# Designs tried in a protein design chat: VH-VL binders against Probable ABC transporter phosphonate/phosphite binding protein PhnD2 (phnD2). Part 29

Target 1, 264 residues: Probable ABC transporter phosphonate/phosphite binding protein PhnD2 (phnD2), of Prochlorococcus marinus (a3pdp9)
Amino acid sequence: SADPDKLIVALIPDENAATVIQDNQGLKDYLTEAFDKEIELVVTTDYSSMIEAARNDRLDLAYFGPLSYVLAKAVSDIEPFAARIKGGTKTYNSCIIGNTKKGVTSFDDIKGTTFALGDPASTSSRLFPELTLAENGLTKGKDFQGVFLGSHDAVALAVQNGNAQAGGMACPILKSLKKKGVIDPSKVTTIAQSSPIPQYPWTMRSTLSPELKEKIRFTFLDLDSDKVLKPFNADGFASITDSDYDGIRKAGKLLGLDLSKFVK
Short names: E, the ipSAE of ESMFold2; O, the ipSAE of OpenDDE; V2, 0.75 times the mean of E and O plus 0.25 times the DockQ between their complexes.

## First folded at step 10 (VH-VL)

Design j59 (from j1 with heavy chain S31R Y52N D57E S104D G105S; framework fv_acimtamig)
Fold by ESMFold2-Fast, scan of step 10:
Structure j59 (fold): chain C 264 residues (1-264), chain A 121 residues (1-121), chain B 106 residues (1-106)
Amino acid sequence: as target 1 above (264 residues)
Amino acid sequence: QVQLVQSGAEVKKPGESLKVSCKASGYTFTRYYMHWVRQAPGQGLEWMGIINPSGGETSYAQKFQGRVTMTRDTSTSTVYMELSSLRSEDTAVYYCARSPWYTDSYAFDIWGQGTLVTVSS
Amino acid sequence: SYVLTQPSSVSVAPGQTATISCGGHNIGSKRVHWYQQRPGQSPVLVIYYDSDRPSGIPERFSGSNSGNTATLTISGTQAMDEADYYCQVWDSSSYVFGGGTKLTVL
């Protein structure tokens, strides 16, 4: 079992990498003091690259999205231990959005349009949008054209600027972009919100020493620093288990996802 | 063999635009960030910006914001840097350089050979 | 705007140890990378993350970083080590390079 002097902490690239790293400097400082170890924050170029890094045992801690976690868990020795909690819930929603000026305000308006998707391994910016559209009679490649833009902020900007007429993304990220003034609420309409999705899991490499794993678990669960929690828009972190993501496994099967294609 | 190959030297007049290319080979193009760095004659290195070849998102140094545009073509494993409204002070060697995906302080491990751009009337 | 300060030049005899400093406010809290640039050539990464050495870089190159000064050390300096050396850090939203140090091996 491992107790390294430096912990590699990966963060899913759900937004621009510079933003993700900057937002998590407070977390880095906190973990450096709590563990008395060097902390290296990592943001890979895309979701599949992070899954591959985990498969090759390169990550000590990894903050995945739900689908990318399920994909990584199938090919890696990792275990989930905590997820953000706010207002007593450990869930969030996916939003389907449309360009207001282009008149995209309902599902019927999506027919014949270009629909912006995030990363292929994203839950709220790929899996749930595609399932929601299918449930409303809209099939990708037949009723609309999908374009993968890689991140949630890229989806929001493409819809706002009219480069795509509609798109799917995490509702919390949309809300954050509106608050920051990056997205103008008058230019982007929310057409639908999904059912609740389990929050992003914090995971750790299973081969870390039992003592270090316990310390990591308690450090997150006891975290009450406003500076660290503010970027997560969270009251704290709460315990989770692998079975909390069984619903995501079921959704992936319904969409027909091939696990092997996300790791190569 | 990991390699970055840049386009050839350019001579430009003030007010024109330049576009330099950087072709990557020997690795998975979309798995490493790409940077542009310039060096004026007899001067030091100056960072211009970064592009993610996977998603295409960019971030530019404040000094170049509004004048620089970085793009990529995944089918040819090539990144581009375009600089507009050229001035004589833009005379420099322009380098592309890649950084690893796995650090919060990205070291530039592989560099292109450089492209000399001369801006004069 | 973060600033890195390097001496403009350092001179050593062959076989001696060269030390090149990189000064910055609280630079010990940052990760420092070092690049070698020989005349007419592209920069080459010689040290990353304060003290790690890339594959293919001779063991005579080493680095340290503490307080307000990072240092590149070249032991048993050879004529081929004659070059400009640049330190670099990431600061918030930008990469910052030092002004460069010309190492002369005479």
Scores: ipSAE 0.131, ipTM 0.675, lowest interface PAE 5.7, mean pLDDT 90

Design j60 (from j1 with heavy chain Y33W Y52D S104E, light chain S93D; framework fv_acimtamig)
Fold by ESMFold2-Fast, scan of step 10:
Structure j60 (fold): chain C 264 residues (1-264), chain A 121 residues (1-121), chain B 106 residues (1-106)
Amino acid sequence: as target 1 above (264 residues)
Amino acid sequence: QVQLVQSGAEVKKPGESLKVSCKASGYTFTSYWMHWVRQAPGQGLEWMGIIDPSGGDTSYAQKFQGRVTMTRDTSTSTVYMELSSLRSEDTAVYYCARSPWYTEGYAFDIWGQGTLVTVSS
Amino acid sequence: SYVLTQPSSVSVAPGQTATISCGGHNIGSKRVHWYQQRPGQSPVLVIYYDSDRPSGIPERFSGSNSGNTATLTISGTQAMDEADYYCQVWDSDSYVFGGGTKLTVL
């Protein structure tokens, strides 16, 4: 329906699904009141499942990561409309981290180690870590072995406990885990930060009515509730366009990723 | 061919523990979440809980909290459900079933064949 | 706890339309899934998200959901449709199944 009675809102599983759902109850309440519709939050088991849900027109609103958005856009009728803004910027960075006790504090220390990666379709816990390592002469499968753990918090914990000697993840999520006391800063070293990455896009399916699309866009752009914005670590949401993600498309090709293999 | 194959029927005594397995094939095991549902003889379906095969995280229905444990082995693409302190009312067919999402409203699209468990003195 | 109410049984002649109801407080605000269970077999998903059909499910199966009642409709009912039918919703922190409806053909 172009104007459904219930909006299905998907959130990328960049952390444990229960955590993502719990953190976004304020968003659910806010959108329920703003749209005068029931809101259903959805967190898929992995990034590719969310892409498939979008492909099958199951999602009304979807908060993707940059790479998963690019992949979903290629096979779905969706459009991006807003991204978080913090301190005047709509970008974030990927962090490469190492286990301090195992002596992994520089790029050279990553040679011969197991490197923790998040989801295969993740920008900051897969694409940018692999690009940063390649730019520093380290190739996955040749200089180190990559292991996909599915989420950013899983990467952080694996590096902290030494199950992986190094890993890649979103710097904002690492900072959040340190603040919560989940990650001990003395046990994990940040080796490098990537160049800026465009923030996660909020998207809507293009077949929604023009009136509802306008209402959705302005509801997010006008959002100033600290309770709602706190889980996003955001001052607000700002307008974006599809072309803001062209850099991600280029990065995927540069790493040699066959993007068609992420979607079946 | 997407398939969920469960372990065979069991007969148990009250107070014993039950452990049922569910082996997945034909799809990426870690991309779909697994549920356990039971059905007592001549009765309806009852949801027991869910496990995320990727991270191993679980959530159980309140009725089974403290008695049920769900685990998985990614090397064999197998999910396990253990139910302790068995009673005669635990006699049921136990099903595993997969879903594409963890949360708020997804459907169970593929089901195992079921495991009949009889608890009797 | 949220409760879904289904009639215990529904009877229909071959070729006629069968309707199976699923009652719940404000169920129209929830997404309803329907499962078919033939005697001695595992449940099979026949309708998801109120009205969508999985691949392989015949067009004669359809669903609707509004207000306090969701409905599964089977047009041109055949002998092979004889089964128990269960509705299902997600409510807060758990899945809730209806009590099941036995469909008898003939």
Scores: ipSAE 0.005, ipTM 0.414, lowest interface PAE 15.9, mean pLDDT 87

Design k1 (framework fv_acimtamig; at its last look DockQ between E and O 0.01; V2 from the best seeds 0.00; counts 0 for: placed apart)
Fold by ESMFold2-Fast, scan of step 10:
Structure k1 (fold): chain C 264 residues (1-264), chain A 119 residues (1-119), chain B 106 residues (1-106)
Amino acid sequence: as target 1 above (264 residues)
Amino acid sequence: QVQLVQSGAEVKKPGESLKVSCKASGYTFTRYYMHWVRQAPGQGLEWMGIINPSGGSTSYAQKFQGRVTMTRDTSTSTVYMELSSLRSEDTAVYYCARSPWYTGYFDIWGQGTLVTVSS
Amino acid sequence: SYVLTQPSSVSVAPGQTATISCGGHNIGSKRVHWYQQRPGQSPVLVIYYDSDRPSGIPERFSGSNSGNTATLTISGTQAMDEADYYCQVWDSYSYVFGGGTKLTVL
């Protein structure tokens, strides 16, 4: 079993890489002190690249989205151990948004439009938006054209700028972008929110030594630092298990996702 | 066979703009970040900026902010670097280079494009 | 503002071991990559993540990184190893290169 001197920690590219790295500097500093090890934060170009890195045993810790975790777990020796808690829950929601100036404020307004999607392996900017639209009689490729823009911030900006008339993304990321002044609330309308989605899982490769795995788990679960938690907009971290993501497996099957497409 | 093939040498006058291309082949273009790094005659390597070919997001070194623009065309697997308001000190070989993730190493480099800026 | 310091030149006899240093404040907490550049050619990655070798790079190339100094070591140095060598790290949203070391095999 492995006990490396330096840990490679991958963060899902749910926003542009600079923002992802910046928002996690506090976590890097905290983990460096707690583990007494060098920490390297890495961000791949897209979700499937991070899954591939995990499959090739290149990542010590990996912060996946729910669907990308399910895909990675099927082909990698990884285990989930913690997820963010906020307001007493380990869930968040996906938002469907429309361009206010173009009058996209309801599901019916999405017909015949370009709908912005994040990464193909995203839960809240692909899977749940497509399922929510289908439940409301809108099918991708028939009632609207989907375009994959790769990240949640790209979706928000495209809808704001009118490059897409509507889009789907994580509600917490939209809220963050509004607070930072990146998104003008008057230019983007929230049309709908999904049912609850389990929070992003923190995972570790299973080949790490049992002692290191225990230390990692305890370090996250005992975290009580405002400096680290504030960028995550979290109250702390709570224990999770693989079965917490069974709902995501079912949702993926309902959408007809070809899991082999994400691992080449 | 992974290759990065750059456009040919350029001669420019001060105040003009430069646009260099870098065409990728032999791998999934959107899976690797692309960087631009330059080298003045007899000098070391200087990082200019990075582009994510998947989404098109960019980040530039402070020194070049406001003068440099990086773009990509996924249909041709090509990245571009434009540098405006050229000065004689911009004379350099300009390289494109790929990396596997944002904070990663440069594993494959283009052949370089010599740009001479003189009056 | 992070600075990597390399000696401007290193000389070694054929078959002997060459060592090239890369100094930086607490560089041991960073991942160091090394590039070889022969005259008129593009840089080539020879060591990444302190000590890993890319496919096709001879085993005589090795690296280490501890404290304030990272080191590139070339054992059994050959004439073909004459080149400029650059160390590189990522720091504070930027990619920082050392000034380069000219290796002469005489």
Scores: ipSAE 0.651, ipTM 0.848, lowest interface PAE 1.5, mean pLDDT 92
Fold by ESMFold2, look of step 11:
Parts: structure tokens; sequence; C-alpha cells
Structure k1 (fold): chain C 264 residues (1-264), chain A 119 residues (1-119), chain B 106 residues (1-106)
């Protein structure tokens, strides 16, 4: 049961690392004040490197995506404690997007094209895009070519610029990129969205002292600071449990994902 | 055994381009950021830029914007740094160095590549 | 840009304790890393996150960071500790080094 003076806080690289760090400066300041501890925000190169870091107990707090959480939980002594709330829900959606100028505005237009995906361990930029396309009669490798671009903002930019004709990414991130002016709404068409996906979990290393873990949970659940919440477009945080992600485990198995490739 | 092995010393003329390679071994290449840092004779260390070898994204120090390009080849676990429009002031030892994450520290360094720019 | 200030040199007798300072505005809120560079060699990491030692670095190397000053301390200084020492931080999306300190063991 550790109570270190310095906490390593990892953020999933679902966008460019500088952007992820920038969006979380408010959180760093809030946690520094609340814990009276030094807070170090880190962003690994990809999702699998973050899973590896968690497996080796190098992280104190970690903000995973749902699928990367499931993979990390299978090999690490971590526990989820909080997720973002917006509009009364702890869920979000994955969006299927197309290049408007190239006329990719429906599922039929995706046939024979290149489809941009994020990280191989991404929920909303890999797993759910593939599921949504399959539900609409499109099989990766048969009806379209998938290409992994690493992050959601890379997917959005590739579709906007025509380097990929279509792609899949988190709807909230697409909304944020449009609001920031990174994505021109007239150049990217939203074709569809997925079934609801449980929100990204905040997790902590289970070997932290019980007192510190309680303080971490309380601090997140009591958070109402606009500096922290504004980058997340969130109303606050609510408690979560591991079983909230059982649907992600089932979806990975149904699509035949080889989970062992992410635990080495 | 974790190692970064760089290409050999070079002599260049002003106006030419420099390209240094850095081959990684003993670890998963895409799990660590790679940086380039240079050191002019008798002077300190100067950070030039960073590449994420997983997706190839880069960020450069403002001083080098427009002259530096960093690339990688995941099939050979190699990072490249190219510096164009060389000047005599670019004479330095060029190091590659890795970090475990974006805001991190440099835990392993290459042996360095001396580049001399002279007429 | 953010500036780290180090003394240009420090001299110490063998077996004594050497201290090398790294000054910066509010550096205590940052994580400081230290590198040793022997003549003609690449830098090597000796301290990270203010006070942590990588595997293989002797316990005589230690670090601290508070207020506007970070300090590298070498106890029981040996001739092989003669080197240049650089502090480094991340600040404003850049990686910043101090100017370096030459440690002489006489």
Amino acid sequence: as target 1 above (264 residues)
Amino acid sequence: QVQLVQSGAEVKKPGESLKVSCKASGYTFTRYYMHWVRQAPGQGLEWMGIINPSGGSTSYAQKFQGRVTMTRDTSTSTVYMELSSLRSEDTAVYYCARSPWYTGYFDIWGQGTLVTVSS
Amino acid sequence: SYVLTQPSSVSVAPGQTATISCGGHNIGSKRVHWYQQRPGQSPVLVIYYDSDRPSGIPERFSGSNSGNTATLTISGTQAMDEADYYCQVWDSYSYVFGGGTKLTVL
C-alpha cells in the first residue's frame, strides 16, 4: 500500500500528445492542490505501450479507453473509479465519417475504399467502427481496406484531406475538433453512429494505500472545476465498476480480436 | 540489451543536407519516443525535436522549423534526422535519445555522430 | 523560453561531497533530470524525476528539487565522477537543458 509524493498520471494517446497534455493542465493543477503531491502527466506512444506501462506498475493513475482498459485490467493490478458524465449518461458513441467532396456519404460509398482506423486497441476508432460496418454488410478486408493511423485526430484529418475516404472515431472528439476549427464540418460527413459505448474509465493502481485511493475517488467525484471539465465537455464525474465494461469484452470476442497481441 | 547505434561521422559543405540514422535494438521500437539532441564543440546540449515512431508524428524546436525532418522505418527500427541548408554553425555531435513518454526524460542515448560543416 | 542556470564549474577533493545546482523560476513545480557526460562520451541519465536513480547508478548520486533550485549531490566523490553534468526539464512543449557544470575532482 503505497502513498508516493509524486503521482504518474497517464493519458491515453487518443489525440496528438501535445493536445492531450494541453487539455489536461487544469486537471494537473487541480490534483496538485487537492493531493498536495507532485503530478506528472505522461502520454505514451500508443495504446499498447500504455497497457505495458500499467502492467509494470509504472503508473499511479491512468485514463484508458474502454477496450484498452479491458486489456490492461487483464494483466495489471488496476481498478476503475470514475468516468465522465454528460447529459446524464456515462456513455458515448463512435461515428462513421466520410469525405464529402469525394461523395462518401453512405455505407454503400465505403465499398472499395480505404477506411481510417485509430489505434488497434481503440474502442471507438477500431472495435466499434468495425462492428458498425459489419452490421451494415461491410467486412474489413473484403469490402474495404482498413488503415491504422494511431489517433482519432489523425483519422479525422485523413478523411477531411481525402487520404482516406472514410473513417471511424469517437463522436465527442469529432465534435471537439469541429469546435476548435481543426475539422471543417462541410468537408466531413457523418454517415452513422454506433450503439452506446461505456465512457473512458479513470483507473488507479490497486497497490496504492486505501487512504490515498479513497482520496482519489472523492476528489474526482466531487470535481466541479470548469478548467478541468471544459476540455472534456463534461458535467462532472460519476462512479464506475469493472462490470460496466463486460460489453466491451464480449464485443472483442465476437469480432475475433486476438487480445493476447496487446499483453506482451 | 537496449542500444541506439548511429551512422558514422560526416564532413559536409555549407548548403548541403545532413541525414543521420539511429538504429534501435533490444526493445520494442514503437513503445518509446525518439529525440534528436546536438552539441556544438565545447558547448552544451540543444534539443532539436521528437518523433513518435508508432505513427511517425513529429514536433520540432522552433529554431529548426523548416530545416529539420525526422522520419522512421519501423521495419528496420531506425529513426532518421535530416537537416538541410547546412551552415558552419551546424557543426556538432548529433545524438539520438529515447524517452518513455512525451514529457519524459532521456534514458538511453546513441553514441553520437560528429558532423563537420566546412568549405 | 524557460532558462536553467548552472555554475560553469565545481571543484571537490576526492572523498568529499559535490553539489551541483540548477536554478530556474519555480523549478520545484517541475521534474528535473540529470545527465553525466564524460569527455568524448554520450550523456547518461543519473537522476530522473528529481531524486530517482536508474538501475546501475551508485547510491552516492542523489537529487533534490524545491523552490527555485534543484541540486545534484555526489557523496564520496571519485575520480571517475569527473564529467560535465546537465540538468533538464520539460517546459512549454520543449525539452530544456542547463548550460552544464564541469565537475573536477582534485
Scores: ipSAE 0.706, ipTM 0.881, lowest interface PAE 1.5, mean pLDDT 92
Fold by OpenDDE, look of step 11:
Structure k1 (fold): chain C 264 residues (1-264), chain A 119 residues (1-119), chain B 106 residues (1-106)
Amino acid sequence: as target 1 above (264 residues)
Amino acid sequence: QVQLVQSGAEVKKPGESLKVSCKASGYTFTRYYMHWVRQAPGQGLEWMGIINPSGGSTSYAQKFQGRVTMTRDTSTSTVYMELSSLRSEDTAVYYCARSPWYTGYFDIWGQGTLVTVSS
Amino acid sequence: SYVLTQPSSVSVAPGQTATISCGGHNIGSKRVHWYQQRPGQSPVLVIYYDSDRPSGIPERFSGSNSGNTATLTISGTQAMDEADYYCQVWDSYSYVFGGGTKLTVL
């Protein structure tokens, strides 16, 4: 339906599902009232599942990471419309972290280690960490061993506990985990930060009615509710376009990513 | 009675700015989008932009980007459209028009405001 | 940009049926709205969502939309129906009007 009574709102599993759902309860309530529709939040098992859901037109709204968005856009007609804004910027950074106790505090220390990554389709826990490592003369499989753990919080915990000696993740998530007391700052060392990355895009399926799409877009851009914005640590949502993620497309090509690897 | 009442005709010079008002009555002001549409003499209708019910979001036609500003005052049920750097080709009747939520049509129109731009 | 194409003018004798077309690429997948504008007056919505008629609009006004053409039909055309008619759609967060059609009642 072009104007369904219920909207499926999918969220990327960059953290454990419980955390993601909890952080988005404010948004759920807000959208429920704003649209006068039932809102169902969905967190997929992994990034590829979310991409596949988009491909099959099973999602009305979807909150992707930059790389996963690019991948999804290649196989679906999703339309980006908004991203978080904080301090006047629509960007975030990827962090490379190391286990402090094990003395992993520099790029050289990463040699011979197990390096934790999130999801293969993750921007800040795969794409940019690998690019940064490569720029510093470190090659996966040669200089270090990579392991995918599924989410950013899993990466942080693995590094903290020494199951992995280093890892890559979104800096905002790391900050949040430290603030929550999940990660002990004395146990994890930030080795590097990436260049600015375009923020996560909100997307909608193209087959929604034009009137509903406009309503959705304005609702997000006009959103000023603390109940929604606090969990996101955002000042609001700002307008975005597909071209805002052309840099991600280029970065993916540099790393030699194969889109077929992300299709189930 | 639902109605939109616009401000009176104006004469402007090139380079000046115009500001037209549109006062709504007879309905819940905060439940409708407002649009501005203009019509040059002997020409067709041209969409200028939209402002959402709360007044917090606007979208303008590309042609007017950088020159047009739409605002909304809930306390007075009035919408405003300002167009800067006026040119002779901006001579037109300017209309405000209401659009219901979840619709893309204009069901109520103002009476129009003639703006003449001449040196 | 999306473009709507209308004939510049249509003539009809009183009592006859007037047909005004609105062409657009795959316009059948869009919702088309129609406005009537008499000389010196504001536009009036006469058809919305392709074929729905607002309260107060005579039944002689009807609309259809398929393929690449939307059509406004006025049966039993009267002198008072002489006006300019505009089709309109939504596209890419923009609102697009046709060029307008002048309907003359002979």
Scores: ipSAE 0.332, ipTM 0.741, lowest interface PAE 1.3, mean pLDDT 94
ESMFold2 (binder alone), look of step 11: mean pLDDT 95; pTM 0.961

Design k10 (from c5 with heavy chain S104K Y106S A107Y I110Y; framework fv_acimtamig)
Fold by ESMFold2-Fast, scan of step 10:
Structure k10 (fold): chain C 264 residues (1-264), chain A 121 residues (1-121), chain B 106 residues (1-106)
Amino acid sequence: as target 1 above (264 residues)
Amino acid sequence: QVQLVQSGAEVKKPGESLKVSCKASGYTFTRYYMHWVRQAPGQGLEWMGIINPSGGSTSYAQKFQGRVTMTRDTSTSTVYMELSSLRSEDTAVYYCARSPWYTKGSYFDYWGQGTLVTVSS
Amino acid sequence: SYVLTQPSSVSVAPGQTATISCGGHNIGSKRVHWYQQRPGQSPVLVIYYDSDRPSGIPERFSGSNSGNTATLTISGTQAMDEADYYCQVWDSYSYVFGGGTKLTVL
């Protein structure tokens, strides 16, 4: 339906699903009131499952990561409309981290270690960490072994607990986990930060009515509630376009990613 | 396709009342907010207030509270702006302008042609 | 009461890039919209939500907004772009316009 009574709102599983749903209750309440519709927050088991749901027109709104968005856009009729803004910018960074007690504090210390990665379709917990390491002469499968743990919080915990000696994840999520007391700053060292990455895009399916699409766009861009924005660590949301993610498309090609493996 | 057509120019005396109309066509009248914005000769744009054509609820800029009244007629898809106790400084071109469904952060995507109102003795 | 500051005038030669600034306290946290008003005509929306273009607005119009300044940029400026330009934000349930900038193309 072009104007459904219930909106299915998918949130990328960049952390444990329970945490993602709990942190977004303020958003759910805001959207319920704003649209006068039932809002169902959905967190799929992994990034590729969310891409597949979008491909099959099952999602009305979808909050993707940059790479998962690029992958979904190639196979789905969706359009990006907003991304978080903080301090006047619409970008974030990927962090490479090491276990302090195991002495992993530089790129050279990663050689011969197990490196924790999030989801295969993650930008800041897979794509940019692997590119950053390659730029510094470290090749996955040769200089270190990569293990996919599925989410950013799983990466942080594995590195803190020594189950992996190093890992890659979103710097903002690491900061949030430190603030919540989940990660002890003395146990995890930040080795490097990537170049800026465009923020996670909010997307909508293009088959929604023009009136509803316009209402959705303005609802997000007008948002000024601290309760809703706090989980995003944002000042608000700002407009974005598909071409803002062309850099991610180029990065994916450099890493040799096969699009078909994420949707089949 | 979308059009906002305003009533014609008026000449008023101080102390009189002004009532300008704005007739909408080419879209569902009750789905968009309507604003009134004025522009004194050689001056900038000044927001006066907003009306929700669906329920008739209004909100006015503080400067105009007590003097401005906005109404609508859904049967004719027309919005009205009435300004009372006119003064010479009310001489301006008055525009109606459409905005999407939310007022926070909303922009004016279509404007009427403007109505010149001259207030002189 | 929130105040937006624009230069009163900007002059550019045909084909050059024009930039029109809109200053406001922490304006980067707000959504900025831009209107073009040619002499004797109604305003026309040229940029909304900081950087979006309405259908029918040429690609040479672009916008940005960060910190205390929002900017409207017109590349390859043409004679037809000569107009007054107004920035606009929402603040405290009210709509605030800048004072306007007259763009002259000579």
Scores: ipSAE 0.007, ipTM 0.385, lowest interface PAE 14.7, mean pLDDT 88

Design k2 (framework fv_acimtamig)
Fold by ESMFold2-Fast, scan of step 10:
Structure k2 (fold): chain C 264 residues (1-264), chain A 119 residues (1-119), chain B 106 residues (1-106)
Amino acid sequence: as target 1 above (264 residues)
Amino acid sequence: QVQLVQSGAEVKKPGESLKVSCKASGYTFTRYYMHWVRQAPGQGLEWMGIINPSGGSTSYAQKFQGRVTMTRDTSTSTVYMELSSLRSEDTAVYYCARPWYTSGYFDYWGQGTLVTVSS
Amino acid sequence: SYVLTQPSSVSVAPGQTATISCGGHNIGSKRVHWYQQRPGQSPVLVIYYDSDRPSGIPERFSGSNSGNTATLTISGTQAMDEADYYCQVWDSYSYVFGGGTKLTVL
């Protein structure tokens, strides 16, 4: 249906599903009122499952990470329309972290260790960490063993408790986990930060009616509710286009990503 | 063909622990959550908890918090449910069930495992 | 915690329409799913997302959901439809089942 009675809104599982759903209750309430439609928040088990759901036209709105978005865009009829903005910027960084007690405080300390990675289709907990390590002479499978843990909070906890000696994740998520007391700053050292990464895109399926698509776009761009924006640590949302993610496409090609591994 | 095959019936004494398995086949194991639901004789369905096979994260119903543990083995596509400190009230058929994503409906169910707890 | 209320039993003559209710506070804002369970068998999904029917489920099964009541309707009820029926919702990362309704076809 081009104008469904209920909108399925998918959120990338960058953290535990319970946390993602709890953090977005304000958004759900806001969209329910704005659209006069029932809103269902959906969090899939992993990034590739969300890409597959989009491919099968199951999602009305989808909040992807940058890499998962470019992968989904290649196989789905979706369009990006907004991303968070704070202090005039629409970018964030990836962090490489090490376990302080195990003495992992530099790139050299990563050699011969287990490195925690998030989801295979994650930008800041897979793609950028692997590229950054390669730029510093460390190759996955040769100089260190990579272990995919599925989410950013899982990476942070694994490094904190020593189940992995080092790992890669989104710097904003690390900061949030430290603020919440989930991560003890004395137990985890930040070794490096990446170059800027374009913020997570909000997308909609292109088959929605033009009237509904316009209403969705303006609803996000005009959003100024503190209740909704606080969990995103945002001043608001700003317009984006598909070409804003061309840098991610280039990075993915450099890493040699196989699209078929990310969809059913 | 999606199949969920559970371990066989168990007879337990009060105070013992139970571990039921659910082996999945016919789909990519890590792409779907798995739930555990039980049903006491002549009673309704009662949700116990959920596990994400991809990362191993779990969430349990408040009633079972502290007594239940859910785990998985990705190499065998198997989910486990352990229930400790068994009571006679834990006598039930235990089901594993697969939802469609997080939408909450269960499209496939295991055949059930009857657990009898008696002295 | 969220609570779903179903009648314990419903009786209908063969060929008549059976109606099974599922009551919940503002349940119309939630997605309701329905399961059929025959004695000694696992539950089988018969309606999902309030009114959608899985492949293989007869078209005589239908559903609706509005306000404080969701309803499962079985038209032209047959002896084979005799079973327990459960409604289910997803609420705040919890999965809630109704108490079940025994449908008797006499």
Scores: ipSAE 0.007, ipTM 0.488, lowest interface PAE 12.1, mean pLDDT 88

